# VH-VL binders against q9vpl3: the designs that were tried, part 327

Target 1, 224 residues: q9vpl3
Amino acid sequence: RGKINIQRPKAPHYERARVVAVTQPKYPELPKAKSCFKTRAERTQQQQENPYNEIIAREVRNWLDHSRLVAFFHLSSITADDIFRVRVQLHKQNLHLKSYGSKIIEQAVKNTRYEAIVPLFHSNHCIVFSPDPEKTAALLRIVRRVPQMVLLGGIVEETMLSRNQLVAYAQMPGLHAVQAQLVQTLSQAPGHLIQQLQAHQNSFVQVLDVHAKNQMNEETPKST

## First folded at step 11 (VH-VL)

Design cb37 (framework fv_imvotamab_arm2)
Fold by ESMFold2-Fast, scan of step 11:
Structure cb37 (fold): chain C 224 residues (1-224), chain A 120 residues (1-120), chain B 112 residues (1-112)
Amino acid sequence: as target 1 above (224 residues)
Amino acid sequence: EVQLVQSGAEVKKPGESLKISCKGSGYSFTHYWIGWVRQMPGKGLEWMGIIYPSDSYTRYSPSFQGQVTISADKSITTAYLQWSSLKASDTAMYYCARLDYGNYFGFDYWGQGTLVTVSS
Amino acid sequence: DIVMTQTPLSSPVTLGQPASISCRSSQSLVHSYGNTYLSWLQQRPGQPPRLLIYKISNRFSGVPDRFSGSGAGTDFTLKISRVEAEDVGVYYCMQATQFPYTFGGGTKVEIK
């Protein structure tokens, strides 16, 4: 009879759509206004009244509403290519790296139980979202290879956790009941957690200061 | 190939319990939320709720909170929609659909639907 | 809750002619790059819904080029550049900007 047709299966296009989403351009920064003098009050009021901030704040609330794992990071200088590779690796684990301005985060969490996180975002930062709290271990494994990202804390199952508490959570078996029990054991009242998160950030700064001082006091290797 | 296959049509009387199913295949079942959508005869679409199958975490529409239960069994890649006591007003086509959380927060693949008829 | 309103077409569409379907939200789904979660679904008679467009203007895999989406703020449009016989059905807009997710009432496309 006739020939046997050779057919190659088509690759799943949904995975290509996911890669495209990871490459989504960042929201545009407000135009440079170096040549224009504005008072601090005028700048603050203009930002709070800016409709673009409300749009992006709605996006942040949407991510918070759909995510059961939220991790906060300090972000040091990193190339666009390097951060793209990190985003792709995280995306494979259903972990979504996002960057937002501190005013937008403040607007998004204002009058919510998460308002306490605002002080974490006074410096350069990024956030990782996931619907799956079992991915906390995968997140920390990936980030361990990215020294520019330093964990500050997070939210798991609507409970705010310090860096050490989130690390402890990551070391648990991936069972919902067991992880829920740990979250309750590790969690503290929101007021106390704010102080712990700030103290943790301050401890990190102190550790960096000590490390920098140790590096400055180190003798250069002597070769003879 | 992503596919969602739903259980067959049901005919029930008011007050009876019912559990319908939605089986996913061709993708990582635990990586995607599953949503349930109601379509009453001749009417439009209504979102009922979603479940994350990995740990059975659920979110319900306020209109359906307490009226139905959504559950999942990841070992057999199946999500469920359940009523403890059916009403005639529950007569509708029920769809399950996969939510793409990362790309667009929208339902990309849909089951064929389960027709539920509740009459005395 | 965000209410999504769709306008009915005034008459059946002639084959090969363009069709435009309107969708309006009760509050802003204000457009900025990558944050407007407005989708369009097609439901052919006796079939389940099928995703056509996501994030206002992006065609889903396998969707013909004759379908396009546009819009910003509270007003969104789905356009079919030249209607084919297989385009008969009901078209729904959907928002996922906030819980609960909401759908438009649907717009029926019929052929003369």
Scores: ipSAE 0.038, ipTM 0.564, lowest interface PAE 6.4, mean pLDDT 78

Design cb38 (framework fv_imvotamab_arm2)
Fold by ESMFold2-Fast, scan of step 11:
Structure cb38 (fold): chain C 224 residues (1-224), chain A 120 residues (1-120), chain B 112 residues (1-112)
Amino acid sequence: as target 1 above (224 residues)
Amino acid sequence: EVQLVQSGAEVKKPGESLKISCKGSGYSFTHYWIGWVRQMPGKGLEWMGIIYPSDSYTRYSPSFQGQVTISADKSITTAYLQWSSLKASDTAMYYCARLDYGDHFGFDYWGQGTLVTVSS
Amino acid sequence: DIVMTQTPLSSPVTLGQPASISCRSSQSLVHSYGNTYLSWLQQRPGQPPRLLIYKISNRFSGVPDRFSGSGAGTDFTLKISRVEAEDVGVYYCMQATQFPYTFGGGTKVEIK
């Protein structure tokens, strides 16, 4: 029951001071014919970069620029209470779980070195940030107990790492081992990591595409 | 423990300048926004503006644009709300509150408030 | 600007009984990307506001489960299943979907 009143009520008849200000800086919509037809100016405004998105993108860039550990996850359906428990466990390790809209992430990383991560965010997602890369092992231990969070890859010390490379990094104890791993990673062809990150995203997209096609196939064929 | 601590109550005359403060602790100050909210005596809440301490980017409510200045000093984890010339209509309780777009998308922790009284 | 209208203005409630507060927005609060940024705040007498619920229905840390939020589009509800003495105060809805951020006029919950 989503209806407050079956009848669309008019404004209340208050004899004394009104409870709410009804004046707005912008004008209300015109008759339906006008609201259905958009002028070129209105279409241009609709296509313009949203200032609000740029404000939030500023926050995303700040997290990326000031985190030595960034981990990208696909997020399946999870209850608010369950994600809260995960967030508490992560926070104890100085790991910060954040979620931003895909368009905002795209705007934040467009024309930057991070632009290659955009395809990871076509579906439900979240990102974990930390100033401490030594917390990678703690992160993976916590997430292992959360099947709704699937690791896609990450950035450690400004170096893009696949899921397998991030797991390997978590197993490296101490400074010399970490530097050896970074040397090996830096000597690899740059395309390998991008291909791996896009493969994970493409695999998910393929699963969605198969599901969509199967759903369409459930419908009875239309006859001409 | 996340905490926002505001400066003490102020009693001023119309035309005087004033700068009140909001000090953050228990979190990474530069990673979160600080907003300012006014509550006139016996009235509801009214949003004034926000600042991102990392780069001091500000956004104001149209009702407060040109009336106040919001600033921050990240070296002492403090945000400020300032008037160049107070009016009697500025008499109110002023709250600062923390905002994050990556989690709650709302004001999660609030300061205790600063009461500003402007009268001649 | 989005106008947020709360009903009722005041809600006298008997201890242990439920309370329900409605919030209506002048425009849909669904952001362009499908998210709805509606929060509920509690202000006890002489205290600063406290976040209760964010994104329509998610309880904030430390908020008792007797508080629940629901709604979609322009119509939202905050429910207290069993009102306790400490729940006395003014409740506000807030939208963060569009600048400027706007609050409802407030609903005063008090004990009969």
Scores: ipSAE 0.697, ipTM 0.862, lowest interface PAE 1.3, mean pLDDT 80
Fold by OpenDDE, second read of step 12:
Structure cb38 (fold): chain C 224 residues (1-224), chain A 120 residues (1-120), chain B 112 residues (1-112)
Amino acid sequence: as target 1 above (224 residues)
Amino acid sequence: EVQLVQSGAEVKKPGESLKISCKGSGYSFTHYWIGWVRQMPGKGLEWMGIIYPSDSYTRYSPSFQGQVTISADKSITTAYLQWSSLKASDTAMYYCARLDYGDHFGFDYWGQGTLVTVSS
Amino acid sequence: DIVMTQTPLSSPVTLGQPASISCRSSQSLVHSYGNTYLSWLQQRPGQPPRLLIYKISNRFSGVPDRFSGSGAGTDFTLKISRVEAEDVGVYYCMQATQFPYTFGGGTKVEIK
């Protein structure tokens, strides 16, 4: 019984071959997705001006203008459920997690002081907004538990900060506390200077006093 | 908690003007869009338009363009829908809803509705 | 305008049984950014609409797990795994991919 060559099956009889050829489902050639090699960024750049872009860009700009804390994150393989969980946690702290397309962000920040953030949005990203810069520590605490969210940088009090600077900022005492400390330090400085300046004078007076006392003792005749 | 509270039911005659309100609370009113949706008696939902309260930028459905005016007062976190001259065909329930483009890209919170009855 | 067609118009369901609602769009709801902005809303009798599902398959806050959304392109489905008495009402699909936003005609879910 001849070994059925499964690698090179004998061509079926002509009639059978015809039937098989006609009954073979012609799978539409999957459009060679020329786009499979285009990065998300490239795909987004080629996207036609969507009428929504202006509308959403307006929203983004408004968030930027009214937020005292803005943090930018890269998202790495995060699920919708994970995002939702993080969003809820952030929301409890008056932190607002938003996600926008790169083109929208570009349009929103074009010719503004925020234009420098555009390079941060070449991949999957999200933005966290807050009206309270004191929430930076809370934000970082929450995000630390989410390895899929990578801090890229942020804006605090209209100042752009690197990742490291944001971390440092979160560790600092509140602005008022720092200011108070500075005032205290500065207020102590003059006192110290005065003390130092007077130290020599005081020392001199002491020496003179001792000398005067010694002279008086020498002049007191031993009353026999 | 996010809430949208609408003004009470209205009974009007044809030709009268009307302005109904939607007050938002529990969120930053200026950061989210407000939309208006009409529901005629026993019918489905119809999108009328949206407004961005921060700068009062407005978009209308073509079907409602020129028929109604959508406005907002951000100082009191209130959006408005108004008619200059009501028609009997304007009889419907009107809903305001919050629209979020950043997260849900849809109407995530709704008002309780305002019933408008226009009868001669 | 994008026309949203829902089927069936009415869905009588026995308590505890599953329900399925279909929504078809006249054109693709895939946005230029790659997202599909299809939402499902529930309107109980005498109540305003409530958001159930956004972006095809994401459950809104407070929505029970028995609700699920699926689909792609022009065909979308809302499923209720086990219908409860509180699920009675009209369900609407909505597209927000293009202006004007449009709703489906609604599907009435009733208890047999």
Scores: ipSAE 0.662, ipTM 0.831, lowest interface PAE 0.8, mean pLDDT 87

Design cb39 (framework fv_imvotamab_arm2)
Fold by ESMFold2-Fast, scan of step 11:
Structure cb39 (fold): chain C 224 residues (1-224), chain A 120 residues (1-120), chain B 112 residues (1-112)
Amino acid sequence: as target 1 above (224 residues)
Amino acid sequence: EVQLVQSGAEVKKPGESLKISCKGSGYSFTHYWIGWVRQMPGKGLEWMGIIYPSDSYTRYSPSFQGQVTISADKSITTAYLQWSSLKASDTAMYYCARLDYGDWFGFDYWGQGTLVTVSS
Amino acid sequence: DIVMTQTPLSSPVTLGQPASISCRSSQSLVHSYGNTYLSWLQQRPGQPPRLLIYKISNRFSGVPDRFSGSGAGTDFTLKISRVEAEDVGVYYCMQATQFPYTFGGGTKVEIK
């Protein structure tokens, strides 16, 4: 008949914990020939792992070398559905979200101009690439709605920028030459005076924008 | 929309040469790998090789090394699979597929397939 | 080469019933990076393959919740909680842990 008694090994049966003495961990059973000679299969496996590392590193270096905007993020717990929605939004703006293992990134950038980014990848991370640095503002607008993604810094036109410098860059005019000059200025001290002047200018512009919007809204009640 | 569009069906005789194509659109062609996969009539899938279009770096399955050539022309966003001399055993459906190690570490988008029939 | 073995060869199921497909590798699929590069593909009749699951258990975009993947090391399972008519086709497991990439022999899911 083959009765199945599925209730016998229930979790409550283990509530009475048996006294398990602290036992020195048994050394794991050594596989046959572990420390003697490498088999042909073991040598082949090691060779396959080495070429594989270089294949992925090639991809990482290509993204770094051909992107004028690279943004680095810390990534906290996020669902697959949520990150997928972010990828779709970013892709519409020609922004490409990628995730690579820390060891591969380290290998890819070692002895290159990008080596300084390695400390950013010791935690859970992701990178956004784009050929268009003018998309920095769009990137930050999208990511502001994703609290799990925390901007750490980036590279714009081959210049490494901090989080605050990237935010400042995003607020710059869209003329390419002007943006390149401002990147140079932001990467050199002192930049605080420029920010103060822009803050005063932006405050004035905001007042003008509010006034203009109020006048537009005022027209509707009068015209209707 | 990411699309891979393959060339039409081919009917060839043993000993003839053949080059089939896979055109990518809707993404940055040079940043993604293209792989080729063979499916013999009524059989499963076999990986043939991959190419990185940015620098034309290739890696072949040992079973296909020396039997086919994989190439790419990034100016027209097209990858190719080529035989110098076809055999009847090459009769199969051939798929191209996009591969990325930074997203899902697998083949994500596939072409519609090219049927190659080799008979005397 | 890593050999991928799938069971069953065919799985006739009644609409709305669950289906389960097993995949076993001849060697561990755990990569030195700590990841397991095991994927599941669906091929509907007359169509190219489609990615369903990557890295054992992660659903690819557009894949319904009724598909789930699980497993570790050398033993992996794809489950369809409630088979629908559109699920008819051949399912393949694939490993990308080592070159050459290898596929399971396929499991045909069909309506009885």
Scores: ipSAE 0.676, ipTM 0.837, lowest interface PAE 1.3, mean pLDDT 80
Fold by OpenDDE, second read of step 12:
Structure cb39 (fold): chain C 224 residues (1-224), chain A 120 residues (1-120), chain B 112 residues (1-112)
Amino acid sequence: as target 1 above (224 residues)
Amino acid sequence: EVQLVQSGAEVKKPGESLKISCKGSGYSFTHYWIGWVRQMPGKGLEWMGIIYPSDSYTRYSPSFQGQVTISADKSITTAYLQWSSLKASDTAMYYCARLDYGDWFGFDYWGQGTLVTVSS
Amino acid sequence: DIVMTQTPLSSPVTLGQPASISCRSSQSLVHSYGNTYLSWLQQRPGQPPRLLIYKISNRFSGVPDRFSGSGAGTDFTLKISRVEAEDVGVYYCMQATQFPYTFGGGTKVEIK
């Protein structure tokens, strides 16, 4: 039984070769990405000013201006299907997952208070927008289940937060709860102060009372 | 539910001015572009232009630039298409549509259309 | 301007049979960021257009699974696996990759 040379298979019979040649899926030659040798900077510069980018950039600005919660994520090898699933979950919580090109983001935030976010968009990324900052905890809960989404940072109430700060924020009680606690704490402070101030006086009065009682006992003549 | 409701049918004479409306509801009107599309009788769809209601920034198709004016009033969530002087050739159905720029990147919701008839 | 060419102009189909519509663009519809903004619209008689497919192959909300989109670059196809009576109308492809946005000429789907 002749050793089937798997490394150099014998050319099939002419008829079979014809059939194979005709049935071979013609994969479109992936355009040799001339871009493989272009630096990211070069690739970005050559991006022709597409009028569409301006439209999208305006929209990005609008999202930024109207969102009270913005979170930035790096995407690592995530499939479209996975993104869709996450999007649906987020949407149920009034969280809006968007993805934009880096140039669009740059254009959108240029000469704005958000310009500092540009460095976050050098790789595959997505942004989550929400009008409700209280949804931060919900956001983090959802994305924890998606290892391909890496939190980079965010904006809450117009304040840029690091990843750690955003996580900490999500763990905090609501603003109103915190305020209530603060008020409660502050309201108790005067009471404690008064107690402390009165503590010495009260002690002094007690000592005097004891002394007075002792003196009265000494002055009571032993009636024989 | 996202809805675009357009104004009623118009019958005009050549040379008259006209302004038709498209009211959006069920979504944040300021977060989406509104586009206008013309459909002449028995013909296909033609993109006319788009407007961003938040700041009224407008883009026109070259074919319609200078021929029509697109505007919006965000306070009443309404977009407008207007002619200063109508021509018989302006006889068509006019649709407004919401442009999604995120998920769909297209016109996802459409108005019911406004029929404009220009006849002498 | 990007010219969108649809074929055929008319597609008479028997109920329950498949239909296929082709759309060809004069240039690539791949955007600089890698997305292809091709959509398919359905317009039933006397109704406004309705979005069916976005970004080549994604079905819009409420669109039946019998509709599917495919293609890349300059060649795109809309398929209806089993044509139903409600599918009668004109179908348009639309590109939103570049201004001005442009529509195909439309394909009329009719029942034989």
Scores: ipSAE 0.026, ipTM 0.533, lowest interface PAE 5.4, mean pLDDT 84

Design cb4 (framework fv_imvotamab_arm2)
Fold by ESMFold2-Fast, scan of step 11:
Structure cb4 (fold): chain C 224 residues (1-224), chain A 120 residues (1-120), chain B 112 residues (1-112)
Amino acid sequence: as target 1 above (224 residues)
Amino acid sequence: EVQLVQSGAEVKKPGESLKISCKGSGYSFKHYWIGWVRQMPGKGLEWMGIIYPSDSYTRYSPSFQGQVTISADKSITTAYLQWSSLKASDTAMYYCARLDYGDYFGFDYWGQGTLVTVSS
Amino acid sequence: DIVMTQTPLSSPVTLGQPASISCRSSQSLVHSYGNTYLSWLQQRPGQPPRLLIYKISNRFSGVPDRFSGSGAGTDFTLKISRVEAEDVGVYYCMQATQFPYTFGGGTKVEIK
């Protein structure tokens, strides 16, 4: 179609703002109360509980609260320029690539249904967030060109999915029956999955895929 | 030019149903969250909830959960705020606003407001 | 819920003089390296709110440079360097760090 993008005159400004936001370096910021003239009690409490980790854990919870698509990746060695190009490409699809330390992720998801993901982050990792679960297909197309990023699994509409379940979801958009079956699969095996996940990080994806296929009572063919 | 245009003022009696609208133009409507904000006469702003029009996913403030329904029709670029049974305490100005996701998590463009008056 | 407290409730100011509005959150709004989801909104009489400042100190498109934001953690300030007649209205701070989003009680800026 030869329709002119109605937002084209505004797009350059919006794209510049987005790129600047994505490319701005992260700098730790502490409340003024945690500056000079600390009492011994305040110093002891700050040493006991890392306030920086608590602050960033709130950011992770905020992303989880606002996102309906969360994808977890193992990240192999990659240059700053390469990851920047990937981040910009993802951002154009409303996909936001973030990196957090393992302890921060643990603090963010502790005492939530997502606590089982913690073992996935014992090695180099990154997370992609989006408010739009239909962007799962776009995400997988983009990361297929980035061999340094290996999909481990994710969360779609508050439901934890394996790598194969995310691929299946991307291939069957708008198919509510399949989504319901995936939710049923996760609800039937939470305790068993957590035990196996703690033994081997990568086996989490495999266990969920096997259980999902058994729940569906047939193999999911590769579509198109 | 990004614009959000809301439906006109409403005068209702307690127990009546109501649906007000917010029509977006000048941007990709389905790809931005739309929020609803209440301002009671002479009071401040209260966030009610948000909707993602592409699939009509909604999130509500706990204070408004079960009190209102937020919906959207992306084919006509319109979001809605609905009451099944109005109360006098629902008398307020209601604003819709577009939410930016990820960059600043803020309401960047606002509708002109819909005044809802509920009296016996 | 994060509670947002604004002071003063009203700020009568002479044209051309500065105005300062404070906002304090019940919890830290700091998320990441420089990313604090604290915004300032302006509402002129009879008009809808308008975004002025986002992420503490960044001016939104079309906002005059006389408006500036500052702060960190739980304490934030909006300053108007030289108040103009068109600046009369109510100013609100807002946090989007945590659901539900919450607003300050508002500060009325008026000409004395």
Scores: ipSAE 0.007, ipTM 0.507, lowest interface PAE 9.7, mean pLDDT 76

Design cb40 (framework fv_imvotamab_arm2)
Fold by OpenDDE, second read of step 12:
Structure cb40 (fold): chain C 224 residues (1-224), chain A 120 residues (1-120), chain B 112 residues (1-112)
Amino acid sequence: as target 1 above (224 residues)
Amino acid sequence: EVQLVQSGAEVKKPGESLKISCKGSGYSFTHYWIGWVRQMPGKGLEWMGIIYPSDSYTRYSPSFQGQVTISADKSITTAYLQWSSLKASDTAMYYCARLDYGDLFGFDYWGQGTLVTVSS
Amino acid sequence: DIVMTQTPLSSPVTLGQPASISCRSSQSLVHSYGNTYLSWLQQRPGQPPRLLIYKISNRFSGVPDRFSGSGAGTDFTLKISRVEAEDVGVYYCMQATQFPYTFGGGTKVEIK
């Protein structure tokens, strides 16, 4: 009895083959979940205009308008749990982590002073908002522990800053401290100049006095 | 801590007007949406509408459009739900809830509810 | 409107045993932005609803690990790995993918 070759089954008789072909369950082609392989960025680029977008865009605009600190981050392979942990830490510092679609951001900032931020949102991203620009240092400290969050730039006091500028800003003493230092420096400058100018004059007067005294001493006849 | 505190239970007659309140605290009231949800006795939850307190932008469920008015006073961090003329069918528990689209948790924080009873 | 259908209506469970609740939507809850805005809410007797899960599988703050959400497209599941006495109540799924927001009919979890 010939070993049934399970790896290369003999083709069934033509009639049987026909019956098998007709009775083979046509499995619906599983919709190639092409959607599973699209990056968030790709999905966001294909976003159609939806009335829903206007609602969300309103919120985004409000956050932008009322925040004195805005930071933009790229997200690289971050898990939901990681995001949640970071969110909690940020929230303790009155920092608000938000995530919006790129198209929502575009709609929100269209024809506004924030339009320049649109190019930052081509990939997975999040935004951190704060009413307090002094929290920039705290923000950076927290994010340093999260390698999946890459700082792209930000807005501080209505000024757009690059990544490097934002880092530099965080290292600066508070605005008041800097202003105080500047005022102090400026207040000292005129005094120093006056002193230098007067120093030369005073020196000259001293030399003249010495000369005059010497001349007087030479003219005093020794009254024998 | 984020809290939504609603006004007390109301007993009204048909035809009367009513305005109930939801006060938010512990967060920036103007940055988050407030939604209202109805729960009839022994029934499920029904979304009524939402308001953005910052500019009082409002959206209603079609089922509640024209039946109620949602408003907000951001100065006192309070949202309102009001009826011009109550019906017996308006008898229900009404909840306010916070909504954040930045995280889109849905309704993440809820008020304790306001029971409205409309009887002749 | 998106119709949310929950099953079962009632789920009697023995303490310490797992529970599973299903929610089916009449259409896909995948938003144009790629997210699925399905949430699970718990309502204990005499209390307001409480958020448990958002975006299918994310636990909200303070929610125990015994709660988990899963699913995709139109089919979603809430699981309780080990039911405790405090878990008694009605559970609702909610979609926020489009207006109007809609809730499931609710599933009552009871202790046997």
Scores: ipSAE 0.510, ipTM 0.773, lowest interface PAE 1.0, mean pLDDT 86
Fold by ESMFold2-Fast, scan of step 11:
Structure cb40 (fold): chain C 224 residues (1-224), chain A 120 residues (1-120), chain B 112 residues (1-112)
Amino acid sequence: as target 1 above (224 residues)
Amino acid sequence: EVQLVQSGAEVKKPGESLKISCKGSGYSFTHYWIGWVRQMPGKGLEWMGIIYPSDSYTRYSPSFQGQVTISADKSITTAYLQWSSLKASDTAMYYCARLDYGDLFGFDYWGQGTLVTVSS
Amino acid sequence: DIVMTQTPLSSPVTLGQPASISCRSSQSLVHSYGNTYLSWLQQRPGQPPRLLIYKISNRFSGVPDRFSGSGAGTDFTLKISRVEAEDVGVYYCMQATQFPYTFGGGTKVEIK
């Protein structure tokens, strides 16, 4: 046959490499190989989790520290294509949609003024960052078309704002001084946002408690 | 548009020092990681390390730890890859690439590459 | 280190026909965060790599619909439904599930 097989591999390198790679971290040897292998596997798993938590927390802290607009959203089930489309649309307005795990956010904001936001992230969530607080109106316009994203609140010019306060800010004319005055007026009651976040959390817990009690009263006895 | 522009090709002798650059534009440089990837002539891609320009935190591949230094200067939106003493085995194309963990968790934009040739 | 093995090493295809590239990892790429950090890159002759697909199956901006990714755990596939002349190049899979990040050996796609 005159056909040259240079574009097709002689042997399935994939299978060979895969078999060899099972000893990958460092080769366990002889009688103590099993103990070294198990210890190594456990260490590798811990190293994989621990370094990423700190590395990504660094990124989260940087976004929080250097964004003048931060908006927090609950995120319902959405396809990768749909969220990517939203991300592209937001990027055109210098709005940066990011998704981080709850554990990473908790680590990033622990012992900071932002620690109160942690309860918002115990369910599916995402965050939008921008250096430009005047883009709040553009953000809300875009998100209005995305029912899977529900605004929970945010931070504007280092001031924590509830959902309603962010909506009010977005409706102000595009005059920085006027918008700054609104933020100052809305924030003149220290702890108001913290109180609202705690109230929402407590209300949710109360709803769950009432629901559980109603189910206990209405359910047939179970022995399991 | 997001762009990473790398310094021009270098021809060096073994034992010489070298510092190549990767300048970012069209995005917030300090919010994204920069990774360095080596491609030996006619070979595949090898990850060398990453840096976070905001605080200059670095993470290296074990095979490159101590062989190169990765640094960044956020005031001029530039990342660097440096050798104190080059060897012939450093002859390769070197790419910088942007990475973040809040979106793609992968290298999205790449520089054009810097060819480094080390020969006596 | 996680070893990434690609097959075939080269894939000559007729223009307009499909191409399929396989990538197998020595360990599961499922991260404890629940995501699988497997990407596909395209490198055209004389050009830098270009991101095609991230997290197994998500197309990057500007990547044509003819490219699709699939797979789970340790076995991943990149498919090109109708190969075009501009698709000539080397394709690499990459894992970012654990450090150090590792690449497959590459698959060269050429027109017959």
Scores: ipSAE 0.730, ipTM 0.871, lowest interface PAE 1.1, mean pLDDT 81

